# VHH binders against q3afa8, part 22

Target 1, 265 residues: q3afa8
Amino acid sequence: MDKASLGIGIFDSGVGGVTVLKELINLLPGENFYYLGDTAHVPYGSKSKEELLILGDAIIRFFLKLGVKMVVFACNTSSAITLPILKERYPVLMEGMLEPLRKNMPAKAKVGVLATEATVKSGLYQKKLMETNKFQEVYMIACPQYVPLIEKGIVSGKEVEEATREYFEPLLKEEVRDVVLGCTHYPFLTETIQKLYPKIQVIDPAAYVAREVYRKLKENKLLGENGGKVQFYVTGDEKSLKNLGSLYLGYNIDRVQKIDLEVIV
Below, E stands for the ipSAE of ESMFold2; O stands for the ipSAE of OpenDDE; V2 stands for 0.75 times the mean of E and O plus 0.25 times the DockQ between their complexes.

## First folded at step 9 (VHH)

Design p4 (framework vhh_7zox_3; at its last look DockQ between E and O 0.84; V2 from the best seeds 0.65)
Fold by ESMFold2, look of step 9:
Structure p4 (fold): chain B 265 residues (1-265), chain A 126 residues (1-126)
Amino acid sequence: as target 1 above (265 residues)
Amino acid sequence: DVQLVESGGGLVQPGGSLRLSCVASGFTFSSYAMGWVRQAPGKGLEWVSTITSGGSTYYADSVKGRFAISRDNAKNTLYLQMNRLKPEDTAVYYCARVAVFTYYGSGSYPDAFDYAGQGTQVTVSS
């Protein structure tokens, strides 16, 4: 069997995984991708470990039916909670949001994380970063103005810059040089942030995920060629994927297939 | 191995003062934020105060204006000066190394500690 011709499955609870998909398409243009947004079950951040495992298991089985050589967990919650368990259940290669970041960040660094108020309040992102043992001090910054601005298409200019200065004030005070984008919308703001603060390294976990996917496929002699297809799936509403996803990818997502997950309880 | 050893607790009357100390070893003290947490009888852990590696200080509302956190990096020592003590301050006080700060609006709040000491008892009673 020609395993290298199999596709790469990517999932998130919603449209956030498009940030990972964009990086993968750019780095691996010869691969076929299957993107699943589990929009019927969002939000993942409030679900139990058991619920997340049931959903993750169903998603992996769905991808295996499509024919994948790798599954990318483009959800921070699923990456932290379910990936370590599910990789022991299935022989398919897996990659998540935090291990590529953890692996490649220098130990003992101060790190900032920009995230939504809900993500910060959940405590889950913080706990996962502590488990890495690579970061000396983690600064979680709640950024309530960012998503509303980005949803209006405002990714630069005075209002974004003023919000960014407010959010970065504590990071600058503590001389934090490395800042992680802890929300799937925030990559739209990278150019503005870098313009304001050229000495700060903005870290999009999606870029590290894409590099690790490439490395794993190369090491296993599974790099594809003659691919280039991207197929989109949702379990619920498709409007956010088609609107926000198309804007971020820079092309129209015309065809999205709605599916029902086969859960086993 | 990370080791945090608290001292300076004791019995004090309401309105009195105590100074807690915490000697740290097993890590580069000056590179880490440090803090104090406390546990009153029958209650969970409560954050008290944090000082960052850069020297910025933060306090819980319940102690703001009465407690002062400081550090001496040359001696690997963290301090908590506790003034105008109240019976409600009665607790075991733990020295802790802070791993996570959380910013909501104008302030930072420590969100997680990765190491804590054995604690020192503070009792505020007549």
Scores: ipSAE 0.421, ipTM 0.706, lowest interface PAE 1.5, mean pLDDT 86
Fold by OpenDDE, look of step 9:
Structure p4 (fold): chain B 265 residues (1-265), chain A 126 residues (1-126)
Amino acid sequence: as target 1 above (265 residues)
Amino acid sequence: DVQLVESGGGLVQPGGSLRLSCVASGFTFSSYAMGWVRQAPGKGLEWVSTITSGGSTYYADSVKGRFAISRDNAKNTLYLQMNRLKPEDTAVYYCARVAVFTYYGSGSYPDAFDYAGQGTQVTVSS
């Protein structure tokens, strides 16, 4: 079997990863994708490193069993915590949310980062950004209202706008012009954010991820030519993936297969 | 090489005042946020104040209304005016280049710096 004909695995703890999937589909039309939402174990941000590794191992094994040539960690938490370990443990190409951005984002004097409270509190995201020496000032903004609104399908309107104004106040005060979406859910709000603040450059890490995935596949002569298929999997509830995923991708997700991760303790 | 050199510390009575200075070198001072942190005996490092490259100022609750941070970019110097000093303010004060700011709905805090000086001792005692 031609390894280049194998699919790409994408996983997240929930539906947020579809924003990454969309970018990958757009840039890599010759690829097949397997999307896994680990909805049975959400949220990842509150789990220990050990717990995340156990889940990570199970997820990688799942994808390997399906036959993939690459696994994309469409989860910021996993990208920061488990990807560095798992990439050494398994002989498959891997990519996450942080490294493509770190590697390819241009230097800026000031940068804002919208992220979940858990992400901000962990300190890992800002640590990784600062290690690049690309920024003089990093402004981390906890956005606790965003995910709940997005999960309810609220991506525009008064509530989102008010939250956005609150979150952007410190960024505007400091004349920040570049803002990174530090959560895979947040691209759902890009249009709303841009409407409110047209002068702000909104940076979606997913675009960087897609480009880096392309680069890696090309470098390894693994680019597919007969793709276009997307299969969806969940470990728990599928409702959010079907509804919000369909909305964001622009087509109806009709089939979602429920799976049981083989967790080895 | 980045260098931060603090001065102005000393012994002062409660209610007294001190002015700390920090001279920076090895980087474009005006382009970075700067701040002060302190460490009291037997305690951990505590954030005191920050001034951004844009001139915004932030203070810990424990020093609000008493301390004032400022900077002179032409002199590459950071200042901390400390008024109405209390015994609880006794600590080694460090000048720091602040890199990361964390904002919650309730406020903003510098939560990381990449460089700090050797510190200057401030003792408030009767």
Scores: ipSAE 0.748, ipTM 0.900, lowest interface PAE 0.5, mean pLDDT 93
ESMFold2 (binder alone), look of step 9: mean pLDDT 83; pTM 0.850

Design p5 (framework vhh_nb_b201; at its last look DockQ between E and O 0.91; V2 from the best seeds 0.75)
Fold by OpenDDE, look of step 9:
Structure p5 (fold): chain B 265 residues (1-265), chain A 126 residues (1-126)
Amino acid sequence: as target 1 above (265 residues)
Amino acid sequence: QVQLQESGGGLVQAGGSLRLSCAASGFTFSSYAMGWYRQAPGKEREFVATITSGGSTYYADSVKGRFTISRDNAKNTVYLQMNSLKPEDTAVYYCARVAVFTYYGSTTYPDAFDYWGQGTQVTVSS
């Protein structure tokens, strides 16, 4: 079997990863994708490293069994914590949310980062950004209201706008013009944010991820030519993926397969 | 090479004042946030004050209203004016280039991931 004909695995703890999937589909129309939402074990941000590794191993094994040529960690937590370890354990190409951004984002004097409280609290995101020496000032904004609103399908309107105004206040004060979406859910709010702040450049890491995936596949002569299929998997509830995923992707997700990750303790 | 050098520390009586200075070199001073931290014996280093490249200032609750941070970009220097000093202010004060500002609602947490001075001793007697 031609390895280039194999699909690309994408996983997240929930629906946020579909924003990454969308970018990948747009840039890589010749590829087939397997999307896994680990909804049975959400949230990832509150789990220990050990727990995340156990889940990570199970997820990689799932994709390997399915037959993939690459696995994309469409989860910031997993990208930061487990990807560096798992990439050494398994003979498959891997990519995450952080490294493509770090590698390819242009230098800026000031940058804002919208992220979950857990991400901000971990300190790993800002640490990794600072290691690039691309920024003089990084403004990390915890956005605790965003994910709950998004999960309810609220991506516009008064509540989102008010939250956004609150979160952007310090960024505007410091004349920040570049703002990174540090959560895979947040691209759902891109339109709303841009309406409020048209002069702000909103940076979606998913675009960088897609480009890096393309680069790696090309380098390894693994670009597909007969793709276009997407298969959806979940480990728990499928409702969020079907509803919000369909909304974001612009088509109805009708088929979602429930799976058991076969976690090995 | 980035260099930070503190000065102005010393012994002062409670209620007194000191002004610390930090001379910076080796980088474009005006493009960076600067800050002060302090470490008392047996305690962890703690944030005192910071000033962004844009001139915004932030203070620890323990020093608000008493300390003032300022900068002179032409001299590549950041200052800490310390008034109404208390014995609990006794510590080694460190100058730092501050790179990360974390916001939780109305609360701001500055973090220095970069460069530190050697520190200057401040002792406040009762």
Scores: ipSAE 0.803, ipTM 0.924, lowest interface PAE 0.4, mean pLDDT 94
Fold by ESMFold2, look of step 9:
Structure p5 (fold): chain B 265 residues (1-265), chain A 126 residues (1-126)
Amino acid sequence: as target 1 above (265 residues)
Amino acid sequence: QVQLQESGGGLVQAGGSLRLSCAASGFTFSSYAMGWYRQAPGKEREFVATITSGGSTYYADSVKGRFTISRDNAKNTVYLQMNSLKPEDTAVYYCARVAVFTYYGSTTYPDAFDYWGQGTQVTVSS
């Protein structure tokens, strides 16, 4: 099989990478995708660099056995820590979450970011945006009500709208018009946000990842034409992927294959 | 290169007033939030006041109603008018370019990521 007909591997520590997968399916309908949620090893954020490299190495080898032309690191921790090292070890194209954001986020005087309390307290998202030198004022909004509501399947209606008005109050006061979804769950809320604030540009970082994947495939003459299939894998529990993932994608994830990563120590 | 230079500090008795100035250069001043931070002996640097590029102001609770931040974009200068000074206000005051505003509910945490002045001493005596 020629390289252009090979698939694209996408991994995350859990189900968050489905938001990247959705953007990839929409932009690249001619491609085949393999999605891996490494649910047996979550959370990635507390693991050492050495353990993350061992896991990343095993994940890439798994994808290579499936037949991929590209691996997408749909995990912020893996993108920052392992991608620069692993790209030197393997001849397969790679893309992560951080460089597409840096490259594609337009220069703006002001940008808002909706994020979890944990993400805001970490300082990592703010640091990445400030390193771009593209923004004069960054408005980080901790959104503690969002994930619980989304996990209950509540993505519209009065309770979500009230929380959204609260979170957007400072953004409106400071006339912020560009708002980044700084959590993989928040794309579920895009329609509600756009309903309330139709003139605000909602920015899903996953869309930038998809653009960079497209660009790299095109530049390397690897765009596929006969794809459109998606296969799902987990290393542990599959329930969240089948439930939340199906809801987000708008179709049933009927089959999820459980695998064991071949870890070499 | 960004340069921030504070002036206007000094010794004042409790209840008095001072006005700090910060001259800025090396960047498009009117496009950035500016702020004041202070550091007392033995303490970490703390937020005092900020003014956004659009003119919105935010203050630490300890100075609300006593301090006023303002800016003059034509002079590339940010000011801190300090009234009703208390001995607890004694610190080195730093001008800064403020880049990040973090919101936890109604509480705002301005953060100066990148550029600081050299500082000006304010001493408030009993």
Scores: ipSAE 0.643, ipTM 0.859, lowest interface PAE 0.7, mean pLDDT 88
ESMFold2 (binder alone), look of step 9: mean pLDDT 81; pTM 0.809
ESMFold2, look of step 11: ipSAE 0.615; ipTM 0.817
ESMFold2 (binder alone), look of step 11: mean pLDDT 81; pTM 0.817
OpenDDE, look of step 11: ipSAE 0.769; ipTM 0.907

Design p6 (framework vhh_nb_b201; at its last look DockQ between E and O 0.80; V2 from the best seeds 0.66)
Fold by OpenDDE, look of step 9:
Order: sequence, then structure tokens, then C-alpha cells
Structure p6 (fold): chain B 265 residues (1-265), chain A 126 residues (1-126)
Amino acid sequence: as target 1 above (265 residues)
Amino acid sequence: QVQLQESGGGLVQAGGSLRLSCAASGFTFSSYAMGWYRQAPGKEREFVATITSRGSTYYADSVKGRFTISRDNAKNTVYLQMNSLKPEDTAVYYCARVAVFTYYGSGSYPDAFDYWGQGTQVTVSS
């Protein structure tokens, strides 16, 4: 089988990764995708490095068994912690959420980053951004209200707007004009955020990821020509993926296959 | 080359005042946030105060109301006015170029810096 005809694996701890999937589908219509939501082991942000590596190994093995030419870490935690290690362990192309943004984002004097509390506390995201020397000031904003609202299907309205106003207050004070969505859930709120702050440039890392994936595939002569299929997998509950995933992708996710990663955490 | 040089430290009695200065060079001073940190013997380095490029200021709880951070962009200098000094303020004070600010709700904290000075000793006697 032509390696270029193989699919692309995408994984996240939950539904957030569908925002990355959407960008990939848009930019790479010739590709087939395997999406894995590791819902049985969510949240990733509270797990140790060792635990995340165990899960990561199992996930990569799963994708390899399916036959993929590339694995996309549509999880910020895994991108930061396990991807650098796993890419050395397995002979498959890999990409994550952080490096494409880090490498390709234009230099700005100031940048805001909306992220989960866990991401902000880890310090890894801001560390990687600063290593680029592209920014003089980085404003990390913990957004603890966002994921719970999004998971409930609340992506607009008073609650989201109030939370957003709270989170953006320091950014506005410092005249930040570029704001990165540092969580894969947050693109669900892009319209709401943009409505409130039309002068702010909202930056979705998923767009950078998609471009980098395209670049890597092209460079390796692995671009597909007959794709367009998406298969969905979960390790636990499928409800969130079916509901919110369908909403974001604009079509009904009617088939989700439950799998066992065969790991003991 | 980025350079930060602290001055103004010394011995002072409890209740007294000192004014620290940090002269910066090697970068566009006005475009960066600046801050002060301190390290007492046997303790970890701790945040004292920060001022953004826009002039917003942040302080550690232990120094709020007593210390004031300011900057003069024309002189490429950041200052720390320390009033009502206490023995527990005794430490080496370091000037830093601050790059990352972290916000948890209404709370804000400097998170990362990329350059430090050599430090200046502040000793407060009882």
C-alpha cells in the first residue's frame, strides 16, 4: 500500500481536538483522518509525566496498528510534555499544538494567551513562546470558566460574555491586540470573543498546525489524493464528542467506535 | 548585549527608607516590563514588584503600601522606592527584565524573566 494513502491520526483527551480536525479537513481534503478522544482518562492536565507517557505510548501504538502516516497531538498537555519524547520512540511523523505556532507566528511586542489553569500553572507554554524571542511581553490568562461552559454546549450568551470580559480586562489594559487560544476547546468561543472585541486578532493554533502538517506531508511526498473520510474513536464516554463535535464540524457524528488502549494507569 | 546594573542598596535601620535603581542597556527599554526580586539567605528568590511597558504596577503582598516601583524611559532606569523597611526585608535585590505575566482572575503575577542584574545588598537592622 502506498504510504501516501494512509490516514492521519488525531488525538485529544476529549472533544477539543475536533477544532484541530476541522482545520486539517479544510486544508487537507485529500486526507483520511482517525480521531481518538481519550475520554476514559480525562483530564490530562492533572496527570504525571509518567502517566501521560504510558497513555501516549498506547495511543501511538493504536494509530500504528490502524496504519497512519502521521499523528497529530491535538492536546496542549501532550504536545508540551510527551510529544518530544514519543517522536523519538516511534518512526512516524508527529506534530503538536505548540511548535507550529511557536515557529510560524509573527513577532509581536505583546501577546495574550488564553489557557486552562493547568496549562498556565505548568509554565511550559509561556516558556516555549519566550524561547522564540518573538515577544517582549506575554500575558497568560487562566480561563477556568471556559471548558465547563463549552462542555455544556454554552458557547454564547451572558455567562460566556461575562467570563470573557473578565479574562480580557488585563489584556485591554495593556493594549494587547493579539490573543492566542491556548486550549483546543476555546475555538468554540471564537465568534463570541470576536463579537465582543472586533479589534483583537484571535489566533487559533490549529491553523498553524494544519499548515505545518501540510508542509511536512508535502516535504515527505506523503500528501493524499483520495481522502475525505473521518473515523471517530473514544476510550470512554462518547456523548461530548457526538454532541459538541457535531456542532463544531457542522455534520452529525453518528458513528463512534469505543476502543481499549489496554493500559493500566 | 543586555545589561542590568543595580545600585542604591545598603544598611538602614528599621522604619527607614532606601531607593534602588537599575540601569538598563542593550535593548529598547521602553518596550519591556521591568521588575525587582529579592533573595534572603537560605531562602528562594521571591517577587517584589513589577512594572509593565504601559506602566501598570504589581507588588508582592508583603511589600504593598511600602514599596513603589517606577520607571524613567528616558534614562533607561527602573526604580524601587522602599519605605518603612523591616528586618525581614533584608536580602539581595535583583533587577530583572520581565517577560511573562500570569493572571488568575483578579490576581496577577510576573511569571518569567529573561535577564537579571548582579544584585544589590539591602540590610535592615532592628
Scores: ipSAE 0.743, ipTM 0.894, lowest interface PAE 0.4, mean pLDDT 93
Fold by ESMFold2, look of step 9:
Structure p6 (fold): chain B 265 residues (1-265), chain A 126 residues (1-126)
Amino acid sequence: as target 1 above (265 residues)
Amino acid sequence: QVQLQESGGGLVQAGGSLRLSCAASGFTFSSYAMGWYRQAPGKEREFVATITSRGSTYYADSVKGRFTISRDNAKNTVYLQMNSLKPEDTAVYYCARVAVFTYYGSGSYPDAFDYWGQGTQVTVSS
């Protein structure tokens, strides 16, 4: 079997990975994608490293059964915490959110990063940014309210605005004007953030991820013209994927297959 | 080369005061945040205080109201004034250049650095 004809697996804890999928479809329109939202276990940002490894391992095994040439960790939490470990366990190509960010971030004196609590506590996101030597002050903001709200379909209104004001208070105090969306869910909040803070430049690294996926496939001679199909899977509720996911992608997601992950207890 | 040299530590009775100094060289001091961290034997290094390049200050809850961080950009020096000292303040105090500020929610404080000094011992006796 020609490995270039295999698909690309993409996973996130929920709907957030659609923001990365959109960029991948735009850059690689001929590739086939398998999107998995692990909605039975969202949010990932509150889970332990041990829990995330168990889930990540099961997700990679699921994709290998489908036939993939690459797995994209479209989750900043999983990219920070599990990818470095799982990369050593499986020979399949992997890409996440951190290395593309490191390679592609523009130089700024100050930068803010909105991220999950688990991503912030891992220290790996901060380490990647510091390795660039592009920033003098990096402001990491843990945003524990965001993913649960987004997964409920709540991306605007009072509850989101109040959480956003709390998270941005230190950024405003220090006059930080460039803010990275350090979770693949957070692009759903871009309009709300820009409404509240029109002078802040919002940086979504999803396009960086798509570029690095392309480069890895090309370098490994794995690019293919394979039909351009996208198949969607969830482990639990599919409502946010069908609603917010469809809106973000610009077409109706008409078939979502519910699966159970084979986890090790 | 970034160099940070602490001074001003020593032995003091509970309720007393000490002023720590940190002389910095090898970088544009006024453009960077600076901080103080401390470590007691067998414990993790913990955040004490930070001052940003703009002069904003942040303190750990355990020292708030008792400690004051300040900076003198003309002398490339950061200070920690420690008043009302308690035996629990006994630790090695490290000056640090802070590149990362971490906020976990309301009342959280910055807690990351990329360079640190040799440390100065502060011992508070009863």
Scores: ipSAE 0.487, ipTM 0.723, lowest interface PAE 1.0, mean pLDDT 89
ESMFold2 (binder alone), look of step 9: mean pLDDT 82; pTM 0.835

## First folded at step 11 (VHH; framework vhh_nb_b201)

Design q1 (at its last look DockQ between E and O 0.95; V2 from the best seeds 0.72)
Fold by OpenDDE, look of step 11:
Structure q1 (fold): chain B 265 residues (1-265), chain A 126 residues (1-126)
Amino acid sequence: as target 1 above (265 residues)
Amino acid sequence: QVQLQESGGGLVQAGGSLRLSCAASGFTFSSYAMGWYRQAPGKEREFVATITSGGSTYYADSVKGRFTISRDNAKNTVYLQMNSLKPEDTAVYYCARVAVFTYYGSTTYPDYFDYWGQGTQVTVSS
């Protein structure tokens, strides 16, 4: 079987990864995609490294069984913690959320990062950013209101705007003009953020991820030509994926297959 | 090469004042946030104060109202004015270049220091 005809696996702990999927679909129309939302084990931010590795191994094996030529970690936590380990364990191309951004993002004096409390508390994100020496000042903003609102389908309106104003206050004070979306859910709010702050450059790591995926596939002569299919999988509740995924992708996700990773964590 | 050199430490009586200075070189000083931290004997290093490149200041609760951080970009120097000193303020004080600020609602604190000075001893006697 021509390896180039194999699909690309994308996984996240929930629905946030669809924002990455959208970018990949747009840039790589010749590819088939398998999306896995590990909704049975969300959130990943509160899990131990050992637990995340158990889940990661199971997820990779799942994708390998389906037949993939690449796996995309559309999860910041997994990208930071498990990807460096798993890439050495399995003979399949892998990409995450952080490295493409780190590699390709231009240098700025100041940068803001919107992220979950868990991400901010872990310190891993800002550490990795600082290792690039691209920034003099990084402003990490915990945004605890965003994911709950997004999960409810609230991506515009008074509540989101008020939260956004609160989170951007320190960024404006420090005259930050570049803001990274440090959670895969947050692209749902891009329009709202841009409406409020048209002069702010909102940076979605998903775009960098898509470009890096393209680059790797091209270099390995693995670009697909006859793709365009997307299959959706979940390990738990499918409601968020069906509702919010459909909203973000602009079409109705009708079929979601429930799978069991056969792990206990 | 980035260099930070502290000065101004010494022995002072409780209720007294000291002014620490940190001379910076090897980088564009005005583009970076600077800060002070301290380490008392047998204790962990703790945040004291920071000032952003934009001039915003942040303080540990234990020094609020008593300490003032400032900077002179023309002199590539950051200062720590310490008033109403207490024996509990006894520590080695370190200057640092601050790279990351973290915001949790109304709470702000430095999250990453990429360069440090050698420190200056501050001793407050009772």
Scores: ipSAE 0.738, ipTM 0.892, lowest interface PAE 0.4, mean pLDDT 93
Fold by ESMFold2, look of step 11:
Structure q1 (fold): chain B 265 residues (1-265), chain A 126 residues (1-126)
Amino acid sequence: as target 1 above (265 residues)
Amino acid sequence: QVQLQESGGGLVQAGGSLRLSCAASGFTFSSYAMGWYRQAPGKEREFVATITSGGSTYYADSVKGRFTISRDNAKNTVYLQMNSLKPEDTAVYYCARVAVFTYYGSTTYPDYFDYWGQGTQVTVSS
């Protein structure tokens, strides 16, 4: 059996990982993808390391049963906490949200990060960025208005622009020119942000993840040619994936399979 | 490689003033935020003041209006001018290089630092 024909598993704690999936589909049209949203166990940011490892282990075993050559951790918490451990436990290729940013983002004196309040309060994103030694000053901006607006379908116009001006005020004061999207929902706002602040480079780690996946598959001679299928799974509510996922991908997600992870506590 | 050396501490009467200095070496000083932290006996280390590379300053509530942080990039030195000193200001004061600022709305405090000095004792007598 040809390993290059195996699929790529992608998981997130929720539906936001579709922004990673979109970049992967666009860059790697010859691949088959399995997307899992672990919606029964969200939020990951409040779970212990042991709980996250149990969930991550179950997710990887699920993907291995489907037949994957690679697992993409499209979750910032899982990328930081579980990926380094799980990569030592399984021989399958793995990629996460933070290492591609670390590898691909050039060194900058200053960087801004837009993130949810929970992500900012956790300290995890900040810690991973500082471990790169690429940045002298990191400005973490909690953006509590963004997800509610995006979930209502409001991604442009006066409400989004007013919130964005508020969030960017400290970044402009310190002359920050590079801003990282620290939440999987925020790529929906990229065009609005760039319209307001054309001199600021908006950085979506999802694009870097796709580039690193391509590089790893190419280097291991695992690039697929005749794929192009995407299968969607959730562990809980599937309506958000169908609604938000379809909007972002630009086509209808008509089938989502609900699964139960085989978790041993 | 990175070195931070505090000076200027000592014993002072309540109501008095001191100026702390921190000489920095081993990095491009003008590109980094700097801060002062303090640790009183039996307590956790606490934030006092910070100054960004762009010159923005932030202070703990307990020192606002009494302390002033400043920097001289030509001398690679950060200063803490401490006026109207109180016995509660008694602590070891540490110079630090600060790397992360966190904003919840308009409020910010330093969130992460990667290098500390050896500290200088400040003792304020009643």
Scores: ipSAE 0.540, ipTM 0.788, lowest interface PAE 0.9, mean pLDDT 88
ESMFold2 (binder alone), look of step 11: mean pLDDT 82; pTM 0.822

